# Designs tried in a protein design chat: VHH binders against DNA replication and repair protein RecF (recF). Part 17

Target 1, 363 residues: DNA replication and repair protein RecF (recF), of Pseudoalteromonas atlantica (q15zz5)
Amino acid sequence: MKLDSVQIRNLRNLQHVTFKPSHGVNFILGINGSGKSSILEAIHYLGFGRSFRTSKHKNVIQNEQESFTVFCECLEDSTTQRLGLSRSINDTVSVSINGIKGNKVSDLVSLLPVQIFTPQSSDILLGAPKLRRKYIDWCLFHVEHSFLTCSNAYSRLLKHNNALCRKQQVGYANPQRVYWTDLLAQYGSELTEFRNAMMTRLIPLITSNLAQFLPEFCVEISYYRGWEKGLELNEALTKSADRDYKNGYISVGPHKADVRFKISGKPAQEVLSRGQLRMLVAALQLATTQCLMSYTQKTCIFLLDDVGAELDAAKREVFIDRLLESNTQLFVTAIEEHQLEFIDKYQNKKMFHVEHGQVREES
Below, E stands for the ipSAE of ESMFold2; O stands for the ipSAE of OpenDDE; V2 stands for 0.75 times the mean of E and O plus 0.25 times the DockQ between their complexes.

## First folded at step 4 (VHH)

Design c11 (from d02a with D31E; framework vhh_podentamig1; at its last look DockQ between E and O 0.56; V2 from the best seeds 0.00; counts 0 for: pae E 6.8 > 2, unsure alone 61.4 < 65, grease 25.6 > 24.2, SAP .708 > .668)
Fold by OpenDDE, look of step 5:
Structure c11 (fold): chain B 363 residues (1-363), chain A 123 residues (1-123)
Amino acid sequence: as target 1 above (363 residues)
Amino acid sequence: EVQLVESGGGLVQPGRSLTLSCAASGFTFSEYDYGWYRQAPGKQRELVAAIYGGSTLYADSVKGRFTISRDNAKNSIYLQMNSLRPEDTALYYCAAELYWDFSGYTPYDEDYWGQGTQVTVSS
């Protein structure tokens, strides 16, 4: 779905904002603190149910207000969808889909694939393996309908099994423990199959993208599933049981999975500069967008925050072009107009100016 | 204030049935998965039944006897317990667990617990 109209209320410095974005690329210009990132944050809430800037919803609510609201109208197959999300100071959430309240955030998120490119996006490479798992899982969430159920089941079972590990009184040979471990293995195996399939799809796309974005390097991509090669998950769990009980947590499984990026046998993050890492991340996110286009009827909303600071001039244009080729709806923020000197080439575009929390469309 | 209030427990004879209820308030009911746990004397708390997304999960010891269900309109969860056994005697807890964290910005799984309702199965 593409956003046809957006309404924002009481989100940071955005008291009341309404705008109609282009279904192509939308450029948002404004000085620091004007509210550009807040606009992206509002859209991010529709795609994730949360902010990319903070884990605390209360910090996103405008001062002296009880809640913020983000509302959009989306067009898909000539049908208008009305989507709304509200967060209150007590962290409660309200989701509205076509006027019906009481829906899950996941229901809303499933309708709007959103991605964001920020300075922090490099953390996918620099940070913990969890972030790379989330990269895969984002794509799975939007491509595979049964993924979320499987993933959540595994997560809950993992939590339970961890708790059992901490209870030293329950021997591994306890039938109840065996039962729960077997279930963990079952769901874990299923989850891993999802990820394997997705990685099989993504790796060629990533590689192709890197040929353009980072041609000076050959990046090797590999997927570690989270336990020893050649073993079934139940076997791995059994093998590690004594250690896991000693440590109080399950040490093998898809929760330990990772995606590895190497250049000449070394971790990519040790070889690449900051700028080059950004290009690698761009290639990754483009790949997921391409995957969505190929395997689903969904279009991706892509948010580029402060593109002038994130990518050099040559790479900015290429990245935007490639995203648009994947039928994305783009929102690009910038501080200075000169950072967007190439925008004249785009036919389907809109320009917005943000000043003191107000948004004006340039005619 | 977040509350989970269990009810329906009591003393019953073996073979009889009980229905436990859990009423939730103070949070967005639809954003959570729910489960029933129990703690018997001298034993640790254990999972009995749960609803994860659209699927149900049961402990092996209660399969075929217990049924977990939810009513979103009433913000409530239920546990139908049939063919009760003395070994089912325990304090039963209702739990709410955050359904999902898609963004990854939640530092921990938010869990809420009730105070529990006592189930005693005895001749």
Scores: ipSAE 0.335, ipTM 0.720, lowest interface PAE 2.0, mean pLDDT 91
Fold by ESMFold2, look of step 5:
Structure c11 (fold): chain B 363 residues (1-363), chain A 123 residues (1-123)
Amino acid sequence: as target 1 above (363 residues)
Amino acid sequence: EVQLVESGGGLVQPGRSLTLSCAASGFTFSEYDYGWYRQAPGKQRELVAAIYGGSTLYADSVKGRFTISRDNAKNSIYLQMNSLRPEDTALYYCAAELYWDFSGYTPYDEDYWGQGTQVTVSS
């Protein structure tokens, strides 16, 4: 579903901001420090429950305030939905859905799929495998109803099994160790099945997008499940048990999974330039947007922060065009209008100017 | 102030039942998953049962005898303990923990624990 209106209170330098975005493309112009990334941060909170700029939500609350609040109205099949999120200085979250409070963050974020592209988004390729697992898991969360329950169970069991390893490391053996490890294996196998199925769906979409964004390369995409080939997970856990208890953690399983990108047998990050890596990231994020639309009919809200720093002019236009083809509502920040010289071709658009935490729609 | 307050413990004879309650306040109850833990004298704390998104996990030693449940409207979780045995004697703790995070951000909240309620099973 798409945002019809947004209200932001006490978020960084945004004391009270209300605006009505286009369902198409929304360009947000302003100098650094004006508040333009804070507007994207507000929308990101609705879709993730957290900031993309900091892990400490207290730093997002405006000075001398007890909380910030983000509200929106959005349209779903001819009916208006009203969604709200508030975070306070004491680390509490309040979620409102159509006036009803006490909801989980997952209830809110499941209604409003949000993706973001920032100068740091290349970290998905250059960084640790956790970032690539989160890429898959975002798509699974929105596409597969039972994924969240499975993922939560695995995470809980992993935490417990790690604690058992640490207790044995200091001389305490739990008589139920095998029971807990077998249960970890059951949920870990199910989680791996979800991820394998999702990769089967994503790889063709990514490959198709790469034919347009990086036609010079054949990128080989594979999924490493997190343990050695040829073993069931319970066998792998049994085989690693002595090492795991000695070292204090579970060393095999889907929490060690990765997505690998290769060109002619070499890691793609060793072959591609920085600009080409950004195009690979764009292809990945377009693929999850396409997958979401194909399997759920949901529309994605896509945030492009500081687009002038990440993509050259021609590639900005192509990326935006492809996202709009997927019925995506776009929010694009830029410092200067010349970074968006192609903007005249879009009919369904709005321009917003941000100065000192205030937002003005261009008349 | 964040609080988890356990109640319902006491002295019972083997074979009897108890219901433990945990009342939560000072945070968004529905945001967390919950567990019951216990610690017998001279033993380490162990997981008894957990509930998350309507799904449950149980220690093997209590499966079939104990049932965990939650009531989001009352901000409470419960542990129904049937067919109690002397080895169930322990201090029982309620815990609120974040186990869901698809976003990749570090959890903003830490785990919360109650002070515990004593369960003693003896004749």
Scores: ipSAE 0.144, ipTM 0.614, lowest interface PAE 5.2, mean pLDDT 85
Fold by ESMFold2-Fast, scan of step 4:
Structure c11 (fold): chain B 363 residues (1-363), chain A 123 residues (1-123)
Amino acid sequence: as target 1 above (363 residues)
Amino acid sequence: EVQLVESGGGLVQPGRSLTLSCAASGFTFSEYDYGWYRQAPGKQRELVAAIYGGSTLYADSVKGRFTISRDNAKNSIYLQMNSLRPEDTALYYCAAELYWDFSGYTPYDEDYWGQGTQVTVSS
């Protein structure tokens, strides 16, 4: 779905903002602190249920206010959807879909695929394996309707099995513990099959994008499923059982999965400069929009934070062009108009000026 | 403030049924996954049943006898216990966990627990 209108109340310095974006590309201009990143943060809440800037929802609520609200109207085919999310200072969340309240955040975010590229996006490559699993799982969430149920089952079973290990009261051969690890293996194997299938789809798209973004490098991409090659998950769990019971956690399974990037046998992050790592991340995130277009009829909303020196005007232009070719609705932040010298080539565009938490559309 | 309040426990004869209820308040009910745990004298706390999204899980010892359900409109979860056995005697707890966050893991420190309700199955 594409956003037709956005309304934001009491989010950061945005007291009351309403605007109607283009279905193509939207340039949001303003000095640092004007509220341009807060507009992206509001849209990010609709697609993820959380901020990309802080883990604390209270920090997103405007000072002296009890809650913030983000509301949008979207087009999907010929149908208009009305979506809303509010967060309060007491950590309650309220989700509205077409006038009906009491929905889950997952119900909302499943309707509105949102991706983001910020200075921190390189954490996908430099950070913990969890961030690379989130990359795959975001794609699965939007492509495979049964993924969320499987993922939730695995998470619950992992939590319970870890608790059994931590207390060290039930030995690994206990029938109740064997029952729970068998269920863990069942759901973990299903989760791994989803991820294997998704990696098979993503790798060719990423490789194709890298030919455009990093043509001088041959990046090898591999998926580690989270346990020893040649064993089924139930066998790996049995083999690790004594260690897991001693250490107080399950040490094998898809919760240990990772995606590895290598250049000439070395980790890509050891070979590539910071700017080149950003291009690798751009190739990864472009692949998500291409995957959605290829395997579903869903369109993606893409939030591109201005990185300045890391992505010069020419690199930003290439990235924007490739995202638009994937039928993506873009929101791009910049400080000044002169940083966007290439904007005149886009016909389906709008420009918005942000100053002191207020938004104006440039005619 | 966050509260989970269990009710419906008591003393029952073997082979009979009980329904446990858990009423939740002080947080957004629909955002959490729910489970029933029990702790018998001299044993560790064990998961009995869980409901998350569109799926349910049961301990082997209760599968086919117990049913977990939720009512989002009433902010409540239930455990229907049929064909009760002396081995089902335990303190039963309601638990809530954060909903999935694209990573498939809930934060351990954000679990909420009720005070428990005693179920005694005895002739």
Scores: ipSAE 0.340, ipTM 0.720, lowest interface PAE 3.6, mean pLDDT 84
ESMFold2 (binder alone), look of step 5: mean pLDDT 78; pTM 0.784
ESMFold2, look of step 7: ipSAE 0.023; ipTM 0.509
ESMFold2 (binder alone), look of step 7: mean pLDDT 78; pTM 0.790
OpenDDE, look of step 7: ipSAE 0.049; ipTM 0.552

Design f01 (framework vhh_8pnl_2)
Fold by ESMFold2-Fast, scan of step 4:
Structure f01 (fold): chain B 363 residues (1-363), chain A 124 residues (1-124)
Amino acid sequence: as target 1 above (363 residues)
Amino acid sequence: QGQLVESGGGLVQPGGSLRLSCADAGFTFSDYDMAWYRQAPGKERELVAAIYSGGSTLYADFVKGRFTISRDNAKSTLYLQMNSLKPEDTAMYYCAAELYWDFSGYTPYDEDYWGQGTRVTVSA
């Protein structure tokens, strides 16, 4: 879905900002601290319900204010939707959809698929497995309507089984324990099937992107489902039961899943330079927009923060071109125009200048 | 956010029926997965039944065919219809509202709202 107008109030140094982006590519220029990344942060809230810069919502609220608000008008197949999100210092969230109050954050973010590439995006490769699971699960959330229900069921069952492990131990063969573990295995297996199917869709897209971004490397991509190969999840849970009850948590299942990247048998992060790791991440993120377009026909909004610092000039152009080929609405921040010297080839574009929390469109 | 208020508990003979209700006061009911838990003396709370925001349900084996969970989002109320009650069903019954949305920054373990409970006693 494409943003037709954006209004931001009391977010970082943005006191009151309104602008109308292009449906193609939007270049947001300004020095560090001007508010350009805060504009992307506002759009990110609409697509994720959270900041990409901090885990604490109160840090995003402008000093001495009680809340921030992000409002937008979105266009999809000639239908205009009015979406809004507000966060207060009391940790209250308010979501409005077409003037109706009391909506879920999940309702809002399901309408507005947003992806982001920042200097910190290499953490998907360098960080904990949870970040790689989130990569897959974002795609599933937007492509498979039943994914969230399955994921939530698994999470509740995991919480309950963990609590049972922490209490005075009772043998795994106890019928009540077997019942809850069997349900955990059922939903965990369903969740794993969703992820297997999604990895089957993503791997060819990632590989195609890598031919453009890292043609000198052969990157092997594999999915680890979170338990021993050759066993059904129920068998793995039975095998680990004594250890899990001793330790107070379930140690096997899709909550332990991971995606692995190897080059000539070695982890990609040990072979690739920092810049090459960013190219791998770009290939991964591009694949999500391509997957969404291919399987849902939904338009993705893509945020590129500080692009001049992370990608060389040739790769910046290729990345932007391939995103636009997927009918993506793009927002790109940069300090100076020369970081975007290829910009003149794009006709459906807008330029915005940000100074001291104010936005001006270049005519 | 808000609080949950349970009602409908009481003393009933084996084979009897009770309908428990849980009303919200101050949060967006339709956002939450809802569940009934119970706690017998000396035991931890155990899950009895859950109903997800999308409408699907989950039941503990020991209540299948006897209990029915339902929700009315317009009335912001959760129900548990309890039939063919047994002495083993004697417990304090708790309503819970849970939000499991990991992608939006919510953790699956940290966003629970609980009621004060309603007592169910099944005895001759």
Scores: ipSAE 0.072, ipTM 0.579, lowest interface PAE 5.1, mean pLDDT 83

Design f02 (framework vhh_8pnl_2)
Fold by ESMFold2-Fast, scan of step 4:
Parts: structure tokens; sequence; C-alpha cells
Structure f02 (fold): chain B 363 residues (1-363), chain A 124 residues (1-124)
């Protein structure tokens, strides 16, 4: 779906903002503190239910206000949908889809695939394995209808089994423990099958993108499923059971999975400069929009926050061009016009100026 | 209203019963897995019971057969029915909610929301 109009109320310094974006690329210009990143934050809420700038929803609500609201009108084929999300200082969340309230946040975010590239996006490579798992799992959430149910079941079962490890310390053959461990193995194996299939789809797309972003390097990409080779998950859980009960947590399974990037046998993050790592992340993020288009015919909304500080002009142009080739709707923030010299070649574009929480469209 | 709010605690004699309630203002209460934890003086918090968004339940061995967890999604309220109470059940009881998976903020190991707690004392 493409955003036809966006309305934001009481979010950061945005008291009341309404604008109609282009279905192609939207350039949002303003100094730091003007509200340009807050516009991206609002759209991010529609696609993730959360801020990319803070874990605390209260910090997103404008001072002296009780709630913020983000509302949009979206076009998919010839059908217009009206979507809204509101969060209050008491942590109440309200989701509206076509005038119907009481929807789950997962119902909303499944309709609007949103991806983001910020200065912190290199954390996918430099950070904990959880961020690399989230990369795969975002793709699965939008491509595989049953993924969320499986992932949620595994997470609940993992939490339960961890509690059993900490508090009960029952014998290895206890029927109650065997029951919960077997369920964990069942859902964990299903989750791993989803991830294996997705990695098979993503690797060729990433490799193709790297020919443009890092042509001087051969990046080897592999998926580690989270337990010992040659064993089924139930066997691995049995083998680690004594250790897990002593340590108080389940130590094997897809919650330990990782995606590894190597250049000549060494971790990519040890070989690549910071700028080159950003190119690798750009190739990874581009692959997600390409995957969605090729396997679901869905299009992505892509948020590029402050990319003028992270990517040189030539690489930024290539990134934007490739995203637009995947029929992606882009929102790009920048401080200065010189960071956007290449924009004259785009016909389906809009320029917006943000100053003191107000938005003005430029022709 | 602010966060999760527990109620129903109090003083009860051994063998007695109490019903704890936890009210959440969330419009998407049905998306949350809900749990009751307790913390006795000088001890760590421990999981007592959980009810998943799909309706499945879990009970710690030390309360199985005595406690019943339930939820009312229409009222955004979680309950814990405690029967055959023992002095060992004396603790502060906490309500917790875990949000569904999302790309930016879901953690399968952490509770998203916690209540302030309600005290249960089982004494003659």
Amino acid sequence: as target 1 above (363 residues)
Amino acid sequence: QGQLVESGGGLVQPGGSLRLSCADAGFTFSDYDMAWYRQAPGKERELVAAIYSGGSTYYADFVKGRFTISRDNAKSTLYLQMNSLKPEDTAMYYCAAELYWDFSGYTPYDEDYWGQGTRVTVSA
C-alpha cells in the first residue's frame, strides 16, 4: 500500500500536521529539531507500532498532551483504506482500520510494510544476534501468513521453559517437563524451517545488491540455526538439559540463531570500514523490499533518516534508485539541499520543508 | 489512568480464598500474554501462572490445582482465583503483560508492562 495522506497530532513537536506524499519519493528538509525525523517516527508507528527513537511511548507524546495520533489514507490497487493509531500517556493503544476500532496492532502493521535506514542501522552488523534475527523475521512476518503465530508460540514456550529451568529443577524424564520441551522443539523446528526458506530467498538478492554497493568484496552469508549440527532440536534440548537447569535458561534453539557475514574467512565487521558497513546494511535492507515485491507483490514504505551524514552522494543515489525500482514509496530526511543534487532526475517526487513543527510543500 | 493496576489482596486464614484482579487500559489487551508473579520477603520474583493471548494457561507446580488464571478481553482484566491458601503463599503479587512480536521493540524474555503489586498475607 502507498500513503495518499498522513495526519499527525501531538507527536513530538508536531501539534497538527497534514500532508499528501508522492507515491514515489518524498524529500523532507529541515534543521535538527524541526520535526523532520518526527514525521518518519509517525509513519514508523504505523508499520511497527513503536518509535525507532525511544522505547518509551510517553516520550513521543507532545508536552502537556494526553495522547498522540497518527492517521493515514492508503491506496492499494483501486481501494482506499483508512488506518489510525493512537497512544496515550497511560500506555493505552487504539488501532482503527476503516472506521472499525479494537483491532490488534499486528493487524495494522501487517497492512503497511515499513523499513527504515538510520545512522544506527549498522547495529544490524555490529550489534547482538537478535537484530539479525529481527531482519529475517520482518521479512517472514510480511511474506508468510502463519509466521507470526509460530513465532509468538515459540516465544511464549521459551519463556515458560526458562521459568521451569529457574524454579522447578525437576528430573530429566518428568512428564510435565518433557511435554513443554517437546512443544518448544516442535515450534522451534517450524520457526527454523521458515528462516531457512527465507535465507534461501534473501541471499541471492543481497549478493546482487552488493555488486553495486561493495563490488570490491566477496561477502559470504550463512545462517546458524542456534544448535549443534547433525541433531534435531529435541535431541539438542535433551543434550543441554542439565546445563540449562543449572544455568536457569534454555541455551539452544532458534532464539540463539544468527546470520553471519564473512570476507575471506573473517567477520565482515573486522574487514569493512564504517562507511562500507553502511553499504552492506543498505544492500540487506534493499533486499527486503525486493523480496516482498517478488514473492507477495506487496510494496514497501521506506524511511531514510539523515542519510546525508551516512552515505556519499553517489551511493545514496544508487540506493534510492534501486528502492524505487522495487516500487517502494520513499521518505528521505536531509538538512541541506546540496545533499540532494541528484533529485532533478526524479519525476514522481515531492519536497517538504519542516520548520518549528510545521510542514510546507514545495513544487 | 496509568499502568497495570492490581487489586484484591488482603489478609486471609490458611485454607481461605482470594481473587486478584489486574486492570489494563490497553485497547489491544487481547494481543498480550498475561502473567501473575509473586515475591515473598527476601526472595526473588517467581512466575505463578500465565495465560497466553490464545487462551492456553500455565501454572507453577506449587500452585497447580489451587489457583486458576483467567482473562476477560472485553473488560481488559486479568484474574487469579486463589483457593486453599497456605502461609507459604504470603507475598506481593504482580501482574505483567508481554506485547506481541514486532521488529523494533519485542523481547521474548522481558515483560513490557508491570503493575505495582497487591499484598497477600496468609496467617492465622
Scores: ipSAE 0.012, ipTM 0.241, lowest interface PAE 8.7, mean pLDDT 81

Design f03 (from d02a, 65 letters changed; framework vhh_8pnl_2)
Fold by ESMFold2-Fast, scan of step 4:
Structure f03 (fold): chain B 363 residues (1-363), chain A 123 residues (1-123)
Amino acid sequence: as target 1 above (363 residues)
Amino acid sequence: QGQLVESGGGLVQPGGSLRLSCADAGFTFSDYDMAWYRQAPGKERELVASIYSGGSTLYADFVKGRFTISRDNAKSTLYLQMNSLKPEDTAMYYCAAELYWDFSGYTPYEDYWGQGTRVTVSA
């Protein structure tokens, strides 16, 4: 679904903001501190249930206020959907779908696939493996209905098995401990099957994007499932049991999985320049929108924050063009209009000016 | 702030039944995966049963076929039906709420615990 209207109340410096975005591309202009990134933060809450700027919901609520609210209207076929989320200073969350309260946050975020590209997006390549797992798992969440249940079960089982390892009073051969390890292997294997299938879908899309974004490089992409080749997960868990018991945690399984990028046998991050690394990230992010469109017919809402600092004009144009070709609804922040070179070629666009927490549409 | 309150514990004879309840105050119950843990005298806390908001369940081997976990999202209440109780089931029973969907490396985004309710199985 695409956003037809957005209403924001008491979020950062946005006291009461209402605007009607274009289904194509939306350019949000304003100086630093005007509230333009806060508009993207509000949309991000609808798609993730959280801020991309802070882990503390209280920091997002406007000073002297008890809560913030983000509300939107979306079109799906010919029907208008009404979606809302509120967070309070007491850490309570309220989700509304078509006037019905008490919905899960996961129900809301599954309806609005949102992706974001910011200066920090290169952390997918430079950061810990968990960020690359999140990349795959976001795609699975939106494509595979049973993924969330499997992922939740694995997380719960991992937490419990780690606690059993830490106690050191119950050896790995104890029948109760064997029971929990067997369940961990079962759900971990299922989770790995989901990820293998998703990587099979994503790699061709990423490779196609790289042919346009980094044509001079041959990037080899591989998925490491989180344990030794040639073994089933239950065998790997048995083999590592003594070490896991000694160290107090489960050391093998899909929670250790990673996606690896190599150029001529070397890690891509050691070969690519800063700008080239950003193009690899852009290729990865574009692949997620293409995957959703091809396998679910769902469209993505894509947030580009501070792209003038991260990509040169030619690279920005290519990225925006390819996102729009995937029927993505795009929101792009910039300080000044001249940073949006070639904007005039886009017909399905709107311009918004943000000043002192207020939004005005340019005619 | 979020608070879980357990009830339904008591003294029963072996082979008896009890139904434990856990009610929330102050958070969105339907968003959380719920679980029952127990701690026997002189032992550490262990998982008994868990339930995802969509109804998927996990049980410890020692309670399979005897205990049933269920939830009522409209009433924001979690239940544990305990049948064929054994002296080994004697413990404090704790309710827990966990949020796992945040993609944060397989740890709960938020968790909440109750104060516990005592179950004693003796002749």
Scores: ipSAE 0.068, ipTM 0.577, lowest interface PAE 5.1, mean pLDDT 84

Design f04 (framework vhh_3k1k_2)
Fold by ESMFold2-Fast, scan of step 4:
Structure f04 (fold): chain B 363 residues (1-363), chain A 125 residues (1-125)
Amino acid sequence: as target 1 above (363 residues)
Amino acid sequence: QVQLVESGGALVQPGGSLRLSCAASGFTFSDYDMGWYRQAPGKEREWVAGIYSSGGSTLYEDSVKGRFTISRDDARNTVYLQMNSLKPEDTAVYYCAAELYWDFSGYTPYDEDYWGQGTQVTVSS
């Protein structure tokens, strides 16, 4: 799906912004503080229901205002969709789809696959396994409609089993504990099957991208499912049960899963420089757009923030070219035009200037 | 046994400083986003500061931004809250919390299943 028009109200320094992006690549230019990253933040809300800059919605609402609103018109094949999201100072959310209010945020974000590359994107490699699980799970959310139900069920069951471990006075063989642990194993196994299938799809795409982004390195990619090899999840839970009961939490399962990147047997983050890590992240992010194109009719909206600071000119060009080959609609921010010296090669492009919270298309 | 144990709460004069600590045990600390919350008498518990499990990004409530700093030491399973330029309105019981998951419909942290018992901060002359 492609954005035909975007309207933003009372978001950061953007009081009232309306623009019509290109279906190809959109370059958004402005000095720091002009509002260019806030435009990406608005689009990010449509695809994730949240900011990439803060966990608190009230911090996104313009000073002295009660709410912000992001609205778009999208083209899906030959059909136009009208989508909107509003968040108020009191944490009330309102989602509109084609004039119908009262929708869930998940209903909205499932319609608009959005990905982002920012200076903080290297946290996927440097941070906790949770961020690498989010990488896989974003792909599953957009490809497998039953994934969200399974993932949510597992999370609730994990929470309940952890509480039982803390409160129960009897051992593992208690029938109530056995029931909830068995149910946890069932949903955990289903979640793991989704992730295994997705990793099988993603690894070849990532490897292909790495051949262009980091050709001097052989990066080995593996998925750790979160428990001992050779055991079914129910067997692993049984084996750890006494320790889990004493410690008050479930220690094995897909909530411990990870994606591992190694170069010559060493963690990639110990071998690669900061710039090389960003190239690995770029290869990972590109693979998600390629996966969506290969396994669905959906195309991705891709947000590329502060491109001049994170990638050299040759790598920026390759990244943008490869995203466009995946029929991605791109939004690229930069401070100055000289950071985008290769832009003249693109035919389906628009240039926007952001100044004092106002957006102006270059004529 | 899962525990979050807060410490460092005290009586302090306006303009003073305190450092709160939260020692975590019984779970894999590095997998959790950590946060600080506070509750003043007769008020609802409010979020104060948060730090992602990666140790990268930090987040603050507007009223404490520039005065409070959250940090973590994953090797010691500890999260800290450095409080500077304390004001009488900062008087509250401060709680440590750990979050494991987020859904894909936006920022919806699961209930902070792991909570400490709190530590009292009183700012009074």
Scores: ipSAE 0.012, ipTM 0.221, lowest interface PAE 8.6, mean pLDDT 82

